# Ledger of designs, part 53: VH-VL binders against NAD kinase (nadK)

Target 1, 268 residues: NAD kinase (nadK), of Syntrophomonas wolfei subsp. wolfei (q0aze0)
Amino acid sequence: MKIILVNNRFKENTEKKAQEIAGQLSALNVEVIIDNGLDEPYAGTVDFIMVLGGDGTMLRAARRYGQRAIPVLGVNMGTVGFLSNIEINELAEYLPLILREEYSLEARMMLEVAVFQQQSLLTRVFCLNELLLRSNSPRMLSFALEISGQKLEPYRGDGLIVSTTTGSTAYSLSAGGPIADPQLDAFIVTPVASHIINKRPLVVSPEREISLHLLEEREAIIGIDGQIKMDFGAENRVLIKRAPHPLLMVNLKAKPFFTSIDRSLQRQ

## First folded at step 18 (VH-VL)

Design SS4 (from QQ3 with heavy chain G57A)
Fold by ESMFold2, fold request of step 20:
Order: C-alpha cells, then structure tokens, then sequence
Structure SS4 (fold): chain C 268 residues (1-268), chain A 123 residues (1-123), chain B 107 residues (1-107)
C-alpha cells in the first residue's frame, strides 16, 4: 500500500509529525510519499492521501490530487476547520481502519476553471471551494455572466463568487450566499458588493456551464480557493464547469453537518 | 423501532443450497454495512461475512470456511439483506443472524441483531 | 487470524455478586474489542464497544477495560437478567473473531 502525506512546510511541527507518521507507516510496510508543497505533485499510483493540517492544506491537496479519485483523510493538527475528520492524537488508533479500508467515503463536488486570453486557453485549474472574480482597484467592475449560453443583464460591483456547495461556508457566505448541504452538487453564484440590488445569489444546476468576462477595461483578478491569484482583464474570459471527479473524503467519525455548522456560525 | 428479521432457514441435505433473507426496518438500510453471524447449536458465535453499502462500493468479505460457497447480497429497494448458501456441509448447521456494522465511531462493533433463523444440514 | 480466549468458560454466581470475565487476544488489537450478551434462547446484544464504551441502554453495572491483548468485562452487582453467555469479539483484523463464550449461571 502507498500513501501520500500532505503537510504545510511552513509549520515546523507538521513537518516533524509527518516524518514521525511516515516512520510508523513504513514499519507497517506502507510506502509513504511526503508532499510538503515544494515539489510537483506525485504522479505515481497511490491508494490513500492523509492531509496533516487545516482546511488550507486540504484545499491544496484537493487541487493537486482531487481529480485522481483517491481517498483523502483530513487530520486536524489543532486548527479550526470544516474539512478534517479526526484529530492527530487519534490517528494511531484509527490506523487499523485506514489500512484495512474499513471506512466510508463522501463525495464533494469540485470546479473545473478554464481561463482564456481572447480565444486561446491560458490555464486550467481545479478547486474545491470557489472561484472569485474581483476588482483590483477602487472602481467597480462591469461584467457579463452567461449560464449555458443564457446572457444575464450586466453586473456592476466588486465582483462575483462561483462556489461549490462545500465552498458555501467560505467567502460566498460572507458575501451573502446561502449555506448549502455539501452532499448536493450545485454552483452557488454570489455577487460581491453589487451595485445592482436585485442581483441575488443564484443556485445553479451542476450540469450548467458558467462564463464570465469584463464589459469595460478594468483591473481585476481571479482567485482560486483563496490560494491562487491571477490577473484578469478585458482580453480574458473564464469558463467554469463541474470537475470530472469529486473529491473523495474519508469519514472515520460521524460529522453531523447541520448541528455543527449551526453552532460554528453562532461564533462568527 | 429498529428491527432485523431473518427468514428462509430450514432442513437441507449436504451439497444443497438455501437462501436466507433479512428484512430491515426502522433505519436507512441503504446507508448501512451489514453482516451475517452464525452459531452452531451449543457453540459460540462465528462471523460469516460483511457487505458494505452501495455508496461504499458494496464491498463483500467472507470468512474462510464459507468463501466461494456463500454470497451476500442486498436489495436496497426492499430493505433486504440476503445470504445465498451453496454446497452446504453439515458443519454449516447453525442459527444465522444478520447484524449491522456501524461505519463510524464504534470500531466496527455489531450493534443491531436479528432474532436468527435455523439452518440444519443433514441427510 | 486473531484468536480470542475467554476465561473462565463458565462460572456460578449469586444475585448481587461482582463478576469478572477476561478476554485475551493472540496479538495486540488496540481497543478494537466489543462485548456481547446472549440470554438463553435469544439473540446476542451489544454491551460494550471500543473496549470500555457502554452501548445505549446498557446498565451502568456493566463496565469494560483493557487495551492491547488483555480485556475485562465486569458486572458490579449481578442481577437476575444477567445470567447469560458473554462473548468478546475483536474487529482489529478480518476475520472478525469471537471468544468462545463465558456462561454465567445462577448458583
């Protein structure tokens, strides 16, 4: 059996813990690859991914490996997050379940994001939470939203978020979007500081394609999961689709979403 | 009320076949992992096999004495677990129980049990 | 395969007695151990999971302890309904094996 351990190289205690866990797994004849973010994603066949850290580390793992249909377990290292399932001090006790595949999986929709310059593909990336289109100056954006070729009236404001249901509790929520059940597949399209009050958040079928482009020359950026940023101008267009594969998250402990999120949101 | 009810037991000759059913109610059967356990008369408990829910790939595992002879299946539309027993031997004589195996929090302990159905294999 | 050995095979006790039953695994199983009660002519029911956690509805006179290879089920004050056969089971590694049972009989 071969496992990737994903950690955050900027946190020394996670690097030390990753080495310790790798040693324990190697003693059990498990081959371990450590992904601390320095190197390209491991390209070989693996059976399981452990993410040591918080939601940010999970987002990076999802971006790197989510399209490969590999089970991914979030292991909390003490940070508050929505994407971890067990605590680091429980991992040793849960190893028998992991190694014998005695666990359940939960599928989480991902986005496929393609950015064009004029008519040429510039880049393609996958994400778990959201794409953000946002002004990069004091001035508002004027932009067009198309859903499966249906052109909506122009938007004016600071930008727009296209989120998965998993991402509904991230930036989309702060911008006024709804909390969505992560078991649903859907896009949540949430305006950011809209000049036009009647532009409400939209919940859109995952079968749709979403296109965005600017209607006026303005400085803008697109953000991916709050971790990748790229310039976006009048020469660009972005196309957003449901990714071919969901992220397969491992559940070893029950995580009752609605009671947990209700309690968590009262703290904010 | 959560309930499991086995049926289909009876007398069968060595080499014969029999299919057991386990009717489930009071919980979401399609999400459950299910197991069969048997108990020979006057003897202890023996795990027979387990089937995962369909969302977990429907994975099936069997104890060695029944591997290749017994097949576990499920029909989620009928909330029913099945055990197809082929090439039966006298040592398969037992009361057969269906059980649930929680996928979370209980380290695979068998938490819900049916009342059992008796299978007798003899000439 | 992990073998589970219970001791004693049977015991006689009176209502009110403290009863202990031990279960030994042939290898370390962490806390992947559960205890079941089977009353005469009835199906088993779960008493304890994860070595020490009481299942819902199980009286507090039942307790479990242990980790690794040695485990104990204790009934602090035996009641008439507790005369039954008790089984331990490991779920560390398939096949998920049971102990041979301990019959608790009325004296």
Amino acid sequence: as target 1 above (268 residues)
Amino acid sequence: EVQLVESGGGLVKPGGSLRLSCAASGFTFSNAWMSWVRQAPGKGLEWVGRIKSKIDAGTKNYAAPVQGRFTISRDDSKNTLYLQMNSLKTEDTAVYYCTTVPKYDKFLAFDIWGQGTLVTVSS
Amino acid sequence: DVQMTQSPSSLSASVGDRVTITCRASQGISRYLSWYQQRPGKAPNLLIYKASNLESGVPSRFSGSGSGTDFTLTISTLQPEDFATYYCQQTYERPWTFGQGTKVEIK
Scores: ipSAE 0.716, ipTM 0.878, lowest interface PAE 1.4, mean pLDDT 91
Fold by OpenDDE, look of step 19:
Structure SS4 (fold): chain C 268 residues (1-268), chain A 123 residues (1-123), chain B 107 residues (1-107)
Amino acid sequence: as target 1 above (268 residues)
Amino acid sequence: EVQLVESGGGLVKPGGSLRLSCAASGFTFSNAWMSWVRQAPGKGLEWVGRIKSKIDAGTKNYAAPVQGRFTISRDDSKNTLYLQMNSLKTEDTAVYYCTTVPKYDKFLAFDIWGQGTLVTVSS
Amino acid sequence: DVQMTQSPSSLSASVGDRVTITCRASQGISRYLSWYQQRPGKAPNLLIYKASNLESGVPSRFSGSGSGTDFTLTISTLQPEDFATYYCQQTYERPWTFGQGTKVEIK
């Protein structure tokens, strides 16, 4: 068995823990690759991915490995989030289930985000939570939203979020988007400070395609999962589709999503 | 109420075949991992095999004594678990139970059992 | 394969007695140990999972303890309906194996 341990090099405790776990796994004749984000993603085949840290680390792992159909386990290290399944102190006890492949999987839809310069592809990224288009100035954006060839009325506001159901509890929630069942596949399109009061978020079929472009010469940015930033101008287009493969999240422990989110919201 | 009901047991000659069924009700069968356990007359319990849910690739695992002879399958549309038994031996004589296998939290403990169906292999 | 050895194979007790059954694994199995009760002519019922967790609906007079290789099932005050055969099971690795059973019979 070969396992990738994904940690955050900016969190020293996760680095230390990754080394410790690597040693333990090696003692069990498991080959281990540690990915702290410093190097390029491991290109070889692996059987399992453990993410040590919080939601941010999971998002990075998803972008790096999510298209490879590898089971991904979130191991929380003292942070509050929605993407971890077990705690770090539980890992040792659950390890037999992992090694014996006695775990359940949950498929989470990811986004395929393609950014174009006119007709040329600049970049293609797969992400778990959301694509954000926002103004890079105090001025509002004017942009066009098209869904499966249907052109909506021009949007005017600070920006727009296109999120997965997984991402519904992330930035989309802060922007007034609905909380979505993570077991459901859908796009959530949430306006950010629209000039139209009470502009409603859209729940869109994962079978549809979403495109965005600016209608005026303005400075904007594209944000992906709060970790990737890219300049976006009038000559750019963004195309959003369902990723061809979902992220396979490992479920070792039951986590009741709705009661958890309810409790989380009450604490804020 | 969660319920498992086995059927299909009976008398069969060595080398013969038999298919057992387990009808499930009271829970979402399609999401459940299932297992077969057998008990020879007057003896203890023996694990036969397990099948995961479809969403978990429906992976099947068997005990060595039945490997290559028995096949576990499921029809989620009918909420039914099956055990196809081929090349039966006298030592396969037992009451066969179907059980649920929780995917998490209980470390694979068998929490729901049927009442069993008797399979007798005799010449 | 992991071998599970129960002790004793049988015991006689009276209503009200404290009953203790032990289970030993041939190797460390952490807490991947469950206890089952089987009454005569009936299917087994889960009593304890994860070595010490009481299954829902099971009376509190039942308790489990242990980790690694040695495990114990305790019935604090034996009741008439507790006369049965008890089995331990490991699910640490396949094949999942049971102990040979402990028959608790009336004295």
Scores: ipSAE 0.882, ipTM 0.949, lowest interface PAE 0.6, mean pLDDT 95
Fold by OpenDDE, fold request of step 20:
Structure SS4 (fold): chain C 268 residues (1-268), chain A 123 residues (1-123), chain B 107 residues (1-107)
Amino acid sequence: as target 1 above (268 residues)
Amino acid sequence: EVQLVESGGGLVKPGGSLRLSCAASGFTFSNAWMSWVRQAPGKGLEWVGRIKSKIDAGTKNYAAPVQGRFTISRDDSKNTLYLQMNSLKTEDTAVYYCTTVPKYDKFLAFDIWGQGTLVTVSS
Amino acid sequence: DVQMTQSPSSLSASVGDRVTITCRASQGISRYLSWYQQRPGKAPNLLIYKASNLESGVPSRFSGSGSGTDFTLTISTLQPEDFATYYCQQTYERPWTFGQGTKVEIK
């Protein structure tokens, strides 16, 4: 078996733990690759990915490896989040299930985000949570939203979030989006401080495509999973689709989503 | 009420075939991992095999004594687990139980059992 | 294969007695150990999972302990309905194996 340990090099505790776990796995004749984000993603074939840390680390792992159909386990290291399944102190006990493939998988829809300059593709990114279009000034944006060729009324506001159901409990939630069952595949389109009073979020079929562009010469930014940032102007277009492959998340423990989210929200 | 009910047991000659059924009710069968366990008369328990849910690729694993002869399958639309037994031997004589195998939290303990069905292989 | 050895194979006890059954694995199995009760003519019932967790609906007089290779099932106060055969099982690795059983009989 070959396993990638994904950690955050800026978090010393995760780096140390990754090295420790790597040693333990090596002692069990498991080949280990540590990915702390410093280098390019490992290009070789692997059987399993362990993400050591929080949701942010999972998001990075998803972008780096999510299209390779590799089981990905979130191992929480003392953070609050929704993307980890077990705690770091539980890993030793659950390791037999991992090594012997006695775990279940949950497919999570990802986004395919393509940003264009005129007709040229600038970048294509797959992400687990969301795409954010936001003003880079105190002024509101005016932009066009199109869903499957249907042009909606011009949007005016601070920005817009296009999220997966997984991402519904991330920034979309803070912006007033609905909580979505992660077992569903759908886009959640959540307005950010819309000029229209009570503008409602949209739940959109994963079979549809979403496009955005500015209607005026303003400076904006595109954010992806809160980790990638790029400038967005009047000559840019963004196209959002369902990614061709879902992230395969490993479930070792029962984690009832709705009770968990309810408890989490009550603590805030 | 959660229940597993085995059926299909009976008398069969060596070299013969038999198919057992396990009807599940009271829980979401399609999501459940299932197992077969057998018990020879007056003897202990022996694991036969396990099948995962469809969403988990329906992976099947068998004990060595039945490998290549027995096949586990499931029909989720009928909430039924099957055990196809071919090339039966006298040592296959046993009460056959179907069980659930919780995929979470119980470290694969068998928490639900049927009443069992007797298979007798004799000349 | 992991071998599970129970001791004793049988014991006689009276109602009210404290009963202890042990199970030894041929190798370390962490807490991947379960205990089952089988009454005569009945199917087995899960008593303990993860070495020490009491299954829902099981009386509190049953308890499990141990980790690694040595495990113990304890019945604090034996009741009439507890006369049965008890089995330990490891699910640490396939094939999943059972102990040979311990028959608890009436003295």
Scores: ipSAE 0.890, ipTM 0.952, lowest interface PAE 0.5, mean pLDDT 95

Design SS4 (from QQ3 with heavy chain G57A)
Fold by ESMFold2, look of step 18:
Structure SS4 (fold): chain C 268 residues (1-268), chain A 123 residues (1-123), chain B 107 residues (1-107)
Amino acid sequence: as target 1 above (268 residues)
Amino acid sequence: EVQLVESGGGLVKPGGSLRLSCAASGFTFSNAWMSWVRQAPGKGLEWVGRIKSKIDAGTKNYAAPVQGRFTISRDDSKNTLYLQMNSLKTEDTAVYYCTTVPKYDKFLAFDIWGQGTLVTVSS
Amino acid sequence: DVQMTQSPSSLSASVGDRVTITCRASQGISRYLSWYQQRPGKAPNLLIYKASNLESGVPSRFSGSGSGTDFTLTISTLQPEDFATYYCQQTYERPWTFGQGTKVEIK
């Protein structure tokens, strides 16, 4: 009966389209909450989330709502990415399936990211694609990676990506990581411009805990899904785990991942 | 080769019970939504009920005439769909078909059908 | 419940004829309509889904059209194997209901 429409007001008339869709839904006695990114996430109960836009808008919806176990449908309004299921011009025909819950769900692993200053928790955030640790100066970073208490040899380079399988086609891919089937749960750990140690990307069990901290004082940044950034220094560490809940993505059309990879990547 | 094979039909008295089986092969049964459809002799088709895959919460829905009397279940380890029919009535006499209901692209059309098994409810 | 009414209930036709069967829904069902063929003594099989999409392996002489409440199945040049009963079905809203059937007989 109640849905959230998520849009990005700064991209290609999505706000106007969201209001049009809200009108159509209201005519069907569906209560609609519009989330255009300006206000705090809606805190009340909802039955469904509809994301109008591309992968970036889906990433924001996942961060805001992904831990609530609410079905999320990606509706493409232009450039086809990896996270949309139907096109905007098909939405009216698919509404009967949405309203009657005649759809399938696909679970997509998310990361839980906790950033500390010494022993104090500063923030906890969830993400769908990746955490990036990177240098915020011309200098390389020297940093430690621990996986479930197992200390790897130190890293030196521009940074490190810790990605979900969904994020394997995003920044991790550009940094040399593998394409992973998004139906798998795993971390993909991809070095960024590693300098002196021949560090290969790692595929890591989702049951592990991943910890990062700097080994020397440097200006660094933690990036989340390419959309949030936080300063990160020698006094900080970050702990990464599988989030308690996956993003529940709605599938109305078959979208065969492997046969569509080249088409989707051509637009990145 | 995709196949659905029903079994377990037969003669029962009113008030009796019967369990139908549908053996599936040639596709990933655990991902499929499944339905039962019946056809009284010389009559048309009537939807009986649907069960979703376990990943989709295993949701079950029934037509009103069978609600509370029939139970759909599945055993994914055996690739088998079941229909438990209790408190049978003479109007339940029909050929019973199992079918698949595609999750995608076909607006829930019933695309794969078994050959059916006859249930006769008569005193 | 959405009721589906087929017309005619039966018809007689010759091989080579163009055959048209209609199906009317008691309310709008968009394109949530499918057509099935049941040959004598056999299980039904899917012909058309989404009102107009031909199922794989179905001959191109079959076509479907319509949206909303009124739908049509057409067989452009009737063949001997097409003598059967045809059913429409709505899947817009549970319970998913079938039409009463249209029997296509040899004239």
Scores: ipSAE 0.744, ipTM 0.889, lowest interface PAE 1.3, mean pLDDT 91
Fold by OpenDDE, fold request of step 20:
Structure SS4 (fold): chain C 268 residues (1-268), chain A 123 residues (1-123), chain B 107 residues (1-107)
Amino acid sequence: as target 1 above (268 residues)
Amino acid sequence: EVQLVESGGGLVKPGGSLRLSCAASGFTFSNAWMSWVRQAPGKGLEWVGRIKSKIDAGTKNYAAPVQGRFTISRDDSKNTLYLQMNSLKTEDTAVYYCTTVPKYDKFLAFDIWGQGTLVTVSS
Amino acid sequence: DVQMTQSPSSLSASVGDRVTITCRASQGISRYLSWYQQRPGKAPNLLIYKASNLESGVPSRFSGSGSGTDFTLTISTLQPEDFATYYCQQTYERPWTFGQGTKVEIK
């Protein structure tokens, strides 16, 4: 068996823990690769991915490996989040289930985000939570939103979030988006400070395509999962689709979503 | 009420075939991992095989003595688990139980059992 | 395969007695050990999971302990309904295996 341990090199405790776990797994004749984000993603075949840390680390792991149909386990190291299944102190007791492949999988829809310059593709990114379009100035944006070729009325506001159901408990939530069952596949389109009071979020079929472009010459940025940032101008367009492959999240422990989210929200 | 009810047991000659059924009620069967366990007369318990839920690829695993001869399957629309037994041997004589296998929190302990159905393989 | 060995194979006890059954695994199985009770003519019932966790609905007189290779099932005060055969099971690795059973009989 070959396992990737994904940690955050900027969090020393996760680095130390990754090394410790790697040693333990090696003693069990498991091949281990540590990915702290410093190098390019491992290109070889692997059987399992453990994410050591919080939601941010999971998001990075998803972007790096999510399209490879590899089981991904979130192991929380004391952070508040929604993407971990077990705690770090539980890993040892659950390890036999991992090694014997006695675990359940939950498919989570990911986004395929393509950014264009005129007709040329600048970049394509797969992400687990959301795409954010926001103003990079004190002025509101004016942009066009198209859903499967249907042009909506021009949008004016600070920005727009296109989120997965997984991402519904991330920035979309802070922006007033609905909480979505992660077992449901859908886009959530959440306005960010719309000039229209109480502009409602949209729940959109995963079969649809979403397109965004600016209607005015303004400084804007595209944000991906709160970790990737790129400039976005009038000459750019973004196309959002359901990713062809979902992230396969490992469930070792029962974690009721709706009761958990209530507890999590009460802590914040 | 959570319940498992086995059926299909009976007398069969060596080399024969038999299909057992396990009807589930009182819980979401489609999400459940299931297992077969058998017990020869006057003997202990022996694990036969396990099938995961469809969402978990329906992965099947068998004990060595039945590998290649027995097949576990499920029909979620009917809340029914099956055990197809081919090339039966006298040593396959046993009461066959179906069980749930919790995929979380109990480290795979079998928490729900049927009352069993008797399979007798004899000349 | 992991071999599970119970001791004793049988024992005689009286109502009110403290009964202890042991189970030994041929290799370390952590806490992937369960205990079952089987009354004559009935299906087994889960008593203990994760070596020491009491299954819902099981009387508190039952308890499990141990980890690694040596495990113990204890009945603090034997009741009339406790005369049965008890089995340990490992689910640490396939094939999942049971002990040979311990029959608790009336003295």
Scores: ipSAE 0.888, ipTM 0.952, lowest interface PAE 0.5, mean pLDDT 95
Fold by ESMFold2, fold request of step 20:
Structure SS4 (fold): chain C 268 residues (1-268), chain A 123 residues (1-123), chain B 107 residues (1-107)
Amino acid sequence: as target 1 above (268 residues)
Amino acid sequence: EVQLVESGGGLVKPGGSLRLSCAASGFTFSNAWMSWVRQAPGKGLEWVGRIKSKIDAGTKNYAAPVQGRFTISRDDSKNTLYLQMNSLKTEDTAVYYCTTVPKYDKFLAFDIWGQGTLVTVSS
Amino acid sequence: DVQMTQSPSSLSASVGDRVTITCRASQGISRYLSWYQQRPGKAPNLLIYKASNLESGVPSRFSGSGSGTDFTLTISTLQPEDFATYYCQQTYERPWTFGQGTKVEIK
């Protein structure tokens, strides 16, 4: 069995702990690849991914590996978020279930984001929480939103968030979007500081395609999961679809989403 | 109320076949992992096999004495677990129980049990 | 295969007695150990999971302890309804195996 351990190189305790866990796994004849964010994603075949850290580390793992249909377990290292399942001090006791594949999986929708310059594909990325379009200057944006070819009235404001249901508790929530059940597939479209008072958050079928482009020349940014930034200008458009594969999250402990909302939000 | 009710037991000759049913109610059967356990008269408990939920790929595992002869299946639309028993032997004589195997928190302990159905294999 | 050995195979006790049953695994099984009660002519029911966690609805006179290879089920004050056969089970590694049982009888 081959496992990727994903950690955050900027947190010394997680790096030391990843080395300790890799040693424990190696003693059980498990091959371990450590992904601390410094190198390119591991390209070889693996059976399981273990994320040591909080929601941010899980987001990076999802972007790097989420389209490969590999089980991913979130292991909390201190701050409880929405994407961890077990605590680090419980990991050793749960290893028999992991190694014998005695676990359940939960599918979480991801976004496929394609950015174009004029009509040429510039880049394609995947994300778990959200795409943010926002101004990169003191001036507001004027931009167009299309949903499956249906043109909405123009937006004017600081930007727009297109989120998964998993991302509904992240930036979308701070911008006034609803909390959504992560077991549902949907887009949540949340305006950021809109000057158009009737622009409310939208919940959109996962079968739709969402398109954004600027209506005036302005400096803008596309943000992905709050961790990747790309310049976005009047020559660009972005197309957002449901990704071909969901993130496959491992559940070893029951974590009832609705009974834990307040605790998880307070720890953000 | 959570309930498991086995049926389909009876007398069969060696080499014969029999299909057991387990009707489930009071919980979401389609999300559950299910197991069969048997108990020969006057003897202890023996695990027979386990089937995972469809969402978890419907994975089936069997104990060695029944591998290749018994098949576990499920019909989620009817909330029913099945055990198809072929090439029966006298040592298969037992009360057969269906059980649930929790996915979470209980380290695979068998928490809900039916009352059992008797299978007798004899000439 | 992991073999589970219970001791004793049977015992006689009076109402009010403290009863202790042991279970030994042929290899380390961490806390992947559960205990079941089976009254005569009835189906088993779960008492203890994860070696020491009391199943919902089970009286507090039942307790479990141990990890690794050695485990104990204790009934602190035996009641009339506790006369039954008790089984341990490991779920560390398939095949998931039971102990041979311990019959608790009226003295």
Scores: ipSAE 0.713, ipTM 0.881, lowest interface PAE 1.5, mean pLDDT 91

